# Designs tried in a protein design chat: VHH binders against Dimethylsulfide dehydrogenase subunit gamma (ddhC). Part 25

Target 1, 240 residues: Dimethylsulfide dehydrogenase subunit gamma (ddhC), of Rhodovulum sulfidophilum (Rhodobacter sulfidophilus) (q8gpg1)
Amino acid sequence: DSLNAGNIRLVDPEETVPVIKIPDGIYLRTPNDPDDIIWARVPEFRVEMVMAPPVHPSVGLRYRDEYPEQDLVVQLARTSERFYVRLRWVDPTRDMSTLRDRFRDGAAIEFSESDDSVSYMMGTDAESPVNIWYWHPDGDRVESLAAGSPGSLTRLDRQPVTGASEYRTGHGPDDSQWIVVMSRPLASEGDHQVSFERDTIPVAFALWQGADAQRDGLKLVSLNWIFARMTPDAAPAPGN
Key: E = the ipSAE of ESMFold2; O = the ipSAE of OpenDDE; V2 = 0.75 times the mean of E and O plus 0.25 times the DockQ between their complexes.

## First folded at step 11 (VHH; framework vhh_enristomig)

Design m06 (from k04 with T50V; at its last fold request DockQ between E and O 0.63; V2 from the best seeds 0.65)
Fold by ESMFold2, fold request of step 15:
Structure m06 (fold): chain B 240 residues (1-240), chain A 122 residues (1-122)
Amino acid sequence: as target 1 above (240 residues)
Amino acid sequence: EVQLLESGGGEVQPGGSLRLSCAASGFTFSSYYISWYRQAPGKQREWVSVISSGGSTNYAESVKGRFTISRDNAKNTLYLQMSSLRAEDTAVYYCAARKYYKFGDRYSYDYWGQGTLVTVKP
C-alpha cells in the first residue's frame, strides 16, 4: 500500500540518505508529476514531524508526547539536470485557500547553505542561513525563501523552484493525503539558493495543516536533520 | 465521562432522506476531527465522511453528492444529512472523534459512539 508507513525506513538523527539518480527525460509524463511511474523506483523514507515548539527539542522525551506524531514520507531524486523532492503526508481534508476562519495547507523543505552544525528550523540563526522551498496548494506555487533570523523570511530574487501536487482521498481520513513534488535545476543562480555541487546537503522539513482553526493552522517540523547524499549513479541506467 | 450519542436513525423508503445527529460531551468537541462511519451486518466498518475543526469536509466516494456532514460547535453536535438513500446504505451509523491523523495508526480513534440504525426498505 502506498500509505503503509510500517515498511518505510524511519530516518534517525544524523542519518545520510541517498538522492537517487533517475534517467533524464524518460519516465516523467509532465513536470513534477506526483504520479509518475518513476517514483515507484525511488526508495521512500519517513521522518517524524512534531508540533513546532517555541524552542528546539532537547535530548530526551518530547514536551508534547500527549499528541500523536505526524509522519512525512520523503523521496529524493535527481536527473543530470534537476533535483526533485517528493513529499506525502496524511491530511483528512483538502484546504486549498486562505479564508478568515480557515487556513490553507503547506509544505516546505529546508536546505542548509553551511556544512557546520546548524539549526534546521526556519529563521533561527542569521550566520547559518537556510534556503526554504515553500509549496502552496493554491496553484501549486513554490517560493524560494531565505531565513537567517527568527521570524525573518525573505523571498529571493530568483525563483527557480517549481511544483505540482495531488490530493488523494483514501478509504478513510487516515489514508487521505497530499502528495507534492518540488524541483529545481541543479545549476542555480542567485544569492542564498542552495548549491547541489556538494557531496552532502543537510535538509529538514515543515508542514502546515490548515484544518486546525483553534491554532491558526497546525505547524509541524521534523525532529531529525537528514544528510542528502548527492550521488551520480544511484539508479540503474536503462541503456546498461 | 466522554460520550458520543447518535440519534435520528430509522426506516425510510428508497430515495428518501434522514438526518443523523451525534451529541458530544466530556471533551473539547470543537478541536477534533469528527467522522461518520457505518457497518452493515457481516461487513467491516467503513468510513462515510469527516469534518475538520475548521469546517473542511471529505466524503467516501459511495456517498459523495448524497450525504452532507456538518457540525454545530455551540451545541457540541455533529450532523449527517442523508438523501437519495439506497438499500446499500442500510447500516448502523457511528460517529467518531480524533484529534490528529498519521500514517500507520489506522484504528486509533479517541472516542466512538454506540451507533444508530438506518434501514432503507426494499
Scores: ipSAE 0.462, ipTM 0.789, lowest interface PAE 2.0, mean pLDDT 77
Fold by OpenDDE, fold request of step 15:
Structure m06 (fold): chain B 240 residues (1-240), chain A 122 residues (1-122)
Amino acid sequence: as target 1 above (240 residues)
Amino acid sequence: EVQLLESGGGEVQPGGSLRLSCAASGFTFSSYYISWYRQAPGKQREWVSVISSGGSTNYAESVKGRFTISRDNAKNTLYLQMSSLRAEDTAVYYCAARKYYKFGDRYSYDYWGQGTLVTVKP
């Protein structure tokens, strides 16, 4: 059962996870295919998602006393040409509205542009920023963004990241899920485009549940950094 | 005491319509996802529809386009408007409440109703 959390490794903050090197000559059927068989070669790890603290005044106005926790299942992979992120999480509803007065689902991966001394909460300052890939459910577009603080989110001039998604309605709400793939070429020019030419990259994650009126700073986040190891790793054994 | 009480069931002809209600009490209804389930004779219980606290909805493929789930948080009531009813829609319909959905935490609803029978027959 792919939805059995017990079978997926829970990754704690500051732990290391592999970015699996896909052998040369193996490609996804499409640039971003959430259902590609290649993902069977990439181990899944699970990240606990908790409500972000209401650091922005506007978030405080909408903050609930009780927010659900969530698990985000992550896969990281790379080819000789591209870096891939596959995210999946349980979501009882598909929320895709682009209306400002409505809420939509969202997902993001955040990269430290340097090391783990950078704040995982949207960067530390202009000299210690983060690069964020933000997935939009409408059109499966992915924005490449940068931030040095919670209020400094900026769309980058170059947008090299692409994405695709699938929403699977299960037998019930508890096995309905989003599956999102984001990727870009390994080499990407432009300011604040994260470099993959390093051994370890601190990464963090965010989720927005439209059904729960989450938006902007009101979101689920992973705690601290997880370290993505870029060194080549062997493919894991087949899972259950 | 927590209670979910379904009502509105009955006999209806194929192609007909029926509106079910689920009255909730004893918990913060407005904070929960509420689902409709149904169980036909001799079959397993199956999910029909869900609505979030904010009104976001989802449906099983078998009822999509025919059923509409809605809620009134002020009245602590869940509704299921059924149209174009078919014989295969015959079942006991249950409402179920769940506050959170988390990966791997399946089939764990906080509260269930007793059910209301819907019979679709000529």
Scores: ipSAE 0.849, ipTM 0.933, lowest interface PAE 0.5, mean pLDDT 91
ESMFold2, look of step 11: ipSAE 0.449; ipTM 0.783
ESMFold2 (binder alone), look of step 11: mean pLDDT 83; pTM 0.831
OpenDDE, look of step 11: ipSAE 0.753; ipTM 0.896
ESMFold2, look of step 12: ipSAE 0.451; ipTM 0.777
ESMFold2 (binder alone), look of step 12: mean pLDDT 81; pTM 0.821
OpenDDE, look of step 12: ipSAE 0.632; ipTM 0.849
ESMFold2, fold request of step 15: ipSAE 0.444, 0.451; ipTM 0.784, 0.781
ESMFold2 (binder alone), fold request of step 15: mean pLDDT 82, 82, 82; pTM 0.823, 0.824, 0.828
OpenDDE, fold request of step 15: ipSAE 0.845, 0.827; ipTM 0.932, 0.924

Design m07 (from k04 with S31R K102T; at its last look DockQ between E and O 0.72; V2 from the best seeds 0.00; counts 0 for: pae O 4.1 > 2)
Fold by OpenDDE, look of step 11:
Structure m07 (fold): chain B 240 residues (1-240), chain A 122 residues (1-122)
Amino acid sequence: as target 1 above (240 residues)
Amino acid sequence: EVQLLESGGGEVQPGGSLRLSCAASGFTFSRYYISWYRQAPGKQREWVSTISSGGSTNYAESVKGRFTISRDNAKNTLYLQMSSLRAEDTAVYYCAARKYYTFGDRYSYDYWGQGTLVTVKP
């Protein structure tokens, strides 16, 4: 695994990327394994992450003039039973705890519950919401959430999403990275659990850098939707 | 004027301890990632440790468990407590400051110190 983003395809907003179908008979060591060899068979794509607009008043108080450019490397895959997301990004510090003056790292994938007319900024309204999978490092917990607008984040009753993470320390700060896997059964009951019985699913991403006191609405986000295509593939393509 | 000034270097025996300091001035120290690097004679400069503004730390495997990075934002000072020193720790130690990290050049820091020499020998 290299953090050399130069060889990873950059996906622009509103582009379509495939969800790779892992053939039946391929078994993962664990449901969520950041180091599973299967990920070498799933193409990586890169998404540019930028600071989210300070739409919430609390964010405005913490807004900075300068923001880092961040790349998020994404892999999307599915078996006949589960949908998988693998995220990795450079992070020179491992931020595990939320304290008074310290904040933890985090990552999220956001799904439109309908189409791309829904705002990628946490939904349009209650009738046009998003489902969010939110990972944080303490306990490798992944929460299934919903939102219809900024500030309306709600934890869902059902929590079908699981995850696992690895912090890999490199030989330099730019060679250290988080690797996070999140997954859920393809079929899941409950309100606002995204349906995967669609050809295309709008997805967006968020990152929180705890070292920079990022939290809540102060975060890095992808621009607009990327479309995950659920069309079955015969086999995973060779990895990058 | 921006300045990073390392101090505390010297000669120490194997197994000994040493504490380095890096005094910063001329920029908002508290908002920066601060790192230690070192360069041994005839070798490339290598990363040693980084500490965030909030105190999160990261270490190279070669120094993990032996070195401790810390900072005092009120004093605009970075520290490196070194213990169980080895001959291979001999190097010029540099402090460096960067506001953000992205994919790219590992050595692309905003500011660098001039370094302080640490020599570990019997």
Scores: ipSAE 0.028, ipTM 0.423, lowest interface PAE 4.1, mean pLDDT 87
Fold by ESMFold2, look of step 11:
Structure m07 (fold): chain B 240 residues (1-240), chain A 122 residues (1-122)
Amino acid sequence: as target 1 above (240 residues)
Amino acid sequence: EVQLLESGGGEVQPGGSLRLSCAASGFTFSRYYISWYRQAPGKQREWVSTISSGGSTNYAESVKGRFTISRDNAKNTLYLQMSSLRAEDTAVYYCAARKYYTFGDRYSYDYWGQGTLVTVKP
């Protein structure tokens, strides 16, 4: 697992990336293991992460002149029965909980429940929400949520998503990282849980880095949808 | 004008202790990751420890359990408490400040100090 993001293909908004089908029953026998050997064989891609658009005027003033650049490295995989996402990003320190007014780290993947006409930030309206898998570092908790518009976040009745993580200290703060795996069965019941029966699924990403207590944490988002292609069942492309 | 000024270096016996300080001015100290680095004669500069604006820490394996990084945002000061010192800890110690990180951005710090020498006598 390389920390050199320069060798990893940068995926622009609206590009299509493959979900790699992996053999059943041999890999990920420890659920969601971020260190499973299979991850060395699943192609990685990078997504540019930017400061979230301001949703409150005071937040917008604090972030206007301070746009961090952050890459998120993503892998998408599936078995015949389960979908997996692996996320990794640089985080110079581990921020797990707010015990003394410190903010915690977090990560999310967002799925459109429709083709590609729904807003990647929170859905277009309340009748067409986005399904969000939100990982919390304490206890590796993952929540399945729905959001239809800014400020309309709802925890769903069914919680089929699980996760695991690792924080790795590198040779310095610039290559210390979180690595997070989240997964869910391909088949799912419940309102607003994403369906994996489509050929392509629009996805987007978010990160929370709790290191900046002066700004109530740091929230980063990908700019637009990337399209996860669930088919075909072909061998992985050479060299990626 | 931005300044990072290290102090507290000196000579110490093996097993001894020192406390390094880094006084900061000319920037919003409380919004930065602050790190300690060190460089021994004839060697590459190496990372020692980092502290976030919120007080979370990370340490190189070689110093974990022996060194403690801390900060006082009201005084714009970074500290490194060094204990159980060994000959291998002999180096010039630098503080450095960086606001954000991404992959592959090694040693690209916004600000660096001038360094303070720590010598652990054989």
Scores: ipSAE 0.302, ipTM 0.699, lowest interface PAE 3.3, mean pLDDT 78
ESMFold2 (binder alone), look of step 11: mean pLDDT 81; pTM 0.821

## First folded at step 12 (VHH; framework vhh_enristomig)

Design n01 (from m06 with S35A; at its last look DockQ between E and O 0.60; V2 from the best seeds 0.45)
Fold by OpenDDE, look of step 12:
Structure n01 (fold): chain B 240 residues (1-240), chain A 122 residues (1-122)
Amino acid sequence: as target 1 above (240 residues)
Amino acid sequence: EVQLLESGGGEVQPGGSLRLSCAASGFTFSSYYIAWYRQAPGKQREWVSVISSGGSTNYAESVKGRFTISRDNAKNTLYLQMSSLRAEDTAVYYCAARKYYKFGDRYSYDYWGQGTLVTVKP
């Protein structure tokens, strides 16, 4: 795993990326193994992550002008049974605690339940909502959430999403990174569970740095939508 | 105007303890990640420890459980408490400050100190 961003394709907002179809008979060792060799067959792309604007007043109280920015490395894949997302990003500290003055790291992928006319900032309204998969490191839990606007985040009754993570310490803090896999069955019942029976799904991303007391609306986000193409694509050769 | 100044180095016996300090000036100390690095004679500089603005810490495996990094934002000072010192801990210790880490930008710090020598020998 290289931390050299120069070797990973930069994907701009509103660009399309393929969800790679993993051939039948090839499976991950575990449902969400961050180090499974299969990921070598899924191309990586990187997305620029910037601080979300302080929409909620409570975020404004904690907002600073000088926030860290970084790239998020993303892989999207599917089997005949499950949809997978693998995320990697540099983090010099492993933050898992949610004590009084401590905050945990986090990562999320957001899916538009309809089309790209929906606001990528947690949906437009109740008729144009988003489904969010939110990972936090304590217990590798992934929550399936829905939102129609900032402040309307709701935990869904059904929780079909699972995840696993690895914190890899390198030779320095710049070499330390989170690697997170989230997945769920392709078909999932329940309101606001994103449907994968679509050609293209708008997706967006968020990161929380616990070391910087990031939480709730204080977070890094990708800019606008990226379009995940669900049309079956052949898996690229290793090294692509 | 911007400066990182290490102090507290010296000679100590194996098993001993030493506390290093890094005094910062000329920048917003509280907003930075601050790290300790060390360079032994004839070896490359290596990362030792880092502390975030929020107080989260990380350590190289070689020093984990023996070294403790801390910061006092009111004093603009970084500390490294070293215990159970070993001969292989002998090095010039540097402090470095960086506002944030970005993917693909490795080992790039905004500011570096001049270093303080730690010698562990009988």
Scores: ipSAE 0.303, ipTM 0.687, lowest interface PAE 1.9, mean pLDDT 89
Fold by ESMFold2, look of step 12:
Structure n01 (fold): chain B 240 residues (1-240), chain A 122 residues (1-122)
Amino acid sequence: as target 1 above (240 residues)
Amino acid sequence: EVQLLESGGGEVQPGGSLRLSCAASGFTFSSYYIAWYRQAPGKQREWVSVISSGGSTNYAESVKGRFTISRDNAKNTLYLQMSSLRAEDTAVYYCAARKYYKFGDRYSYDYWGQGTLVTVKP
């Protein structure tokens, strides 16, 4: 799970990746434990993360010169009843501050109800919303949100998503990282929550790095949808 | 031009304290991660601590609880308060500045200082 290993497959935009079925009834150490040994049975993949495109046209061309090079390592898994995502990324410092004028770290996965009609940023409009699971480092809080246009977020009435995390200090800032797990029951927990009854689901990712206060908080996004395949696979070996 | 200048090194008895400074000029200090590294004789350079542009910190396990990194963006200065010093802390200490970190890129800092020697006497 080291990011300096370099052998984790980088996934192309719009590629389909499997959601790995893990056996039911295996006890995890704690709910959403990012260090459970079961994660060694789920393939990792990398997604390139870029600075979110500016919404103001006066800065559009200068934006390309400032793209950071950041990878997000992702694992997608399910049981017969629950969907899991595990995210990890290099973060030199742990930003859990609640100070009003400081941004904190955060991570999100975005789910689309449609194939190609929505923006990977935050959705496009009320007709084509995205469902977002937004993890906060304070108490590992996860919110299920809807977004229909850039910069608009609405907390949904039902909050079925949970999460847990670990921050690991490495041998240097370049291998210090957050590791985050979020999960939800496969069955919908209320109106407008993403449905996992589909064969494939478009997903996208976002990161917030509060360490870059100069830019009003640094937000990184994946460029395009990745397609999560929910079809059944051969069962992984049972855990011991 | 661009400069990172460490100061505050010297000799100290075990259990003693020192405060290192790193004065920066010629770049936008406030937008960078600034880190301390150290190199003991015959050893590889190792990371000590880092502070983000927003003031968040991280430390190597070997110094956590004994060293405190801080920055003053108005003065373009980085500090390392070293307490409870031990013989194994003897090294040349370097400051370094970098805007972003990425996979596998441990030593590609935009700027490095020339170092200041810390000696913890036997």
Scores: ipSAE 0.488, ipTM 0.805, lowest interface PAE 1.8, mean pLDDT 78
ESMFold2 (binder alone), look of step 12: mean pLDDT 83; pTM 0.833

Design n02 (from m06 with S35G; at its last look DockQ between E and O 0.52; V2 from the best seeds 0.43)
Fold by ESMFold2, look of step 12:
Structure n02 (fold): chain B 240 residues (1-240), chain A 122 residues (1-122)
Amino acid sequence: as target 1 above (240 residues)
Amino acid sequence: EVQLLESGGGEVQPGGSLRLSCAASGFTFSSYYIGWYRQAPGKQREWVSVISSGGSTNYAESVKGRFTISRDNAKNTLYLQMSSLRAEDTAVYYCAARKYYKFGDRYSYDYWGQGTLVTVKP
């Protein structure tokens, strides 16, 4: 049981975290098995997840009283041929229905296609393009998306990302959780698909908990970029 | 003032059924996760079930398949339908409301009820 947040390192915005190299093909029966024993060998880290700050001051007073305390637990791994992300978070109930809008009830990792970390939110301009892997609970579908204009997403022509998930009931709502794995070949290419040939890739995360029948679900985001180091065996850069 | 008021407890024979209710007032019931907990004499409080704003549910393994949680947001009322009751189900049952959850925070709920006693005769 690794649900105790105090035992998992909290990563602050703008920190660098390693993508762990794991052996090719060992213990992984399917590409995205969230229960694979190999995940016990990949260090976990936590990221704070928050709603965006409110624009209006009166909403900000009310919003602060309702600010969720949500952590996302993340593992980043790769083989010689494939990149993996494993995400887990507290979710008191399982909601597999997609009767709502497509942005409800899901999880995402966002990759910057550039080394510029000016914009970590979906829907920024072309000077900071992003590639988003968006997991949907019905059928474990993952979409590879690009952010175009602010607030809009475009499904990409090539869809090389796959995923799988598990919902685990704990001893209470506070230790019941989703666990999601998404992965893609390192060599996969296409317009607006993230390149894994970089040493460091800015990443950010989002969650949708769309069990709320009275609003457009709960959307949480990480506050800023975290930097995924793709080559853990590389010599340290000069001056670092 | 915020209130959560449980009712429907009582004595029942093994294998019997009871329906608990929890009437809520003084807060926006429809925006909360609402759940049931129970506490037997001399034991720690334990989780029974939870239901989301949208009606999604989860249950402790010990009651899964025997208990059904539901809510009526128009009436600000939470229910627990209990069937196939056993002596081990004897406890004071509490409803509780919480807006958001975090890892490891089992009992920091926003609101708690006063409880209703369920007794299942041996």
Scores: ipSAE 0.472, ipTM 0.793, lowest interface PAE 1.9, mean pLDDT 77
Fold by OpenDDE, look of step 12:
Structure n02 (fold): chain B 240 residues (1-240), chain A 122 residues (1-122)
Amino acid sequence: as target 1 above (240 residues)
Amino acid sequence: EVQLLESGGGEVQPGGSLRLSCAASGFTFSSYYIGWYRQAPGKQREWVSVISSGGSTNYAESVKGRFTISRDNAKNTLYLQMSSLRAEDTAVYYCAARKYYKFGDRYSYDYWGQGTLVTVKP
């Protein structure tokens, strides 16, 4: 079950992808099971991930000229109760610790709280913020965060997002991968918790490679917004 | 001009230990993922271990707990400390280097060594 990007649809920036409605009566074995068979009913698409520009001076000090470019495989789904995102990407090493100058892996999905005029790089300002779901492997914790600009990242008081992950070791480091599921109830109270009562939601993604000491602003990001269509769609036949 | 040169191979008894080295030259060693592969007679080449530029490591299940990969960036050298060696560890061991995964070319290594033979037998 290696990451076979060649057989997965590439989604370009500003394209629209459906959030697949899982039919009623079909449930995941666990709230965030990365290996649930239901994911076979949700189409995968891949997004090109590139290094974020070093907007913060501290990132500039750690910035290198060459960084890995990789595909992030994404699945978006919802039930009558929850919104789900499943992420997969190749990672030769499993990094879970921040001890002794080590850094953990990470992944995030960013939601515009308004429209696509908002900067996909952590929002435009306090009036145009983003909601970020940030997963880190130690304990499979997912934090619900908000930002209006680079450097304004804030932990929200309410933390309704949960997650689970699997690190799958392949035949070699090239096909070893993280598989991460994050989810939240469709309705969630609190400021800056993204509303899913919208037709289209701009989303963006970020990855952190702990092995390369990536952290904070030093990260891989998707280019611009991808638009998640919340209009109910029937689950497609198995396949991508 | 780019080169990976393995050394340290030899014959050892079961339960013994051996330390392999891979000397790199002609490229920026510190920026690369460096790994060990091995190929036993009549078998396919298999992954053994990898170490990132930042020092994060991973191992094949067959060698986990017995082998230790490390690197010295100042010396441009990769090491593989092997302990509790078994007959099934007999193989030619190769080092390989890859800087980063790139879009469209994610599953190849930039450089390979010529290999060093490890023989585990009574």
Scores: ipSAE 0.324, ipTM 0.697, lowest interface PAE 1.8, mean pLDDT 89
ESMFold2 (binder alone), look of step 12: mean pLDDT 82; pTM 0.825

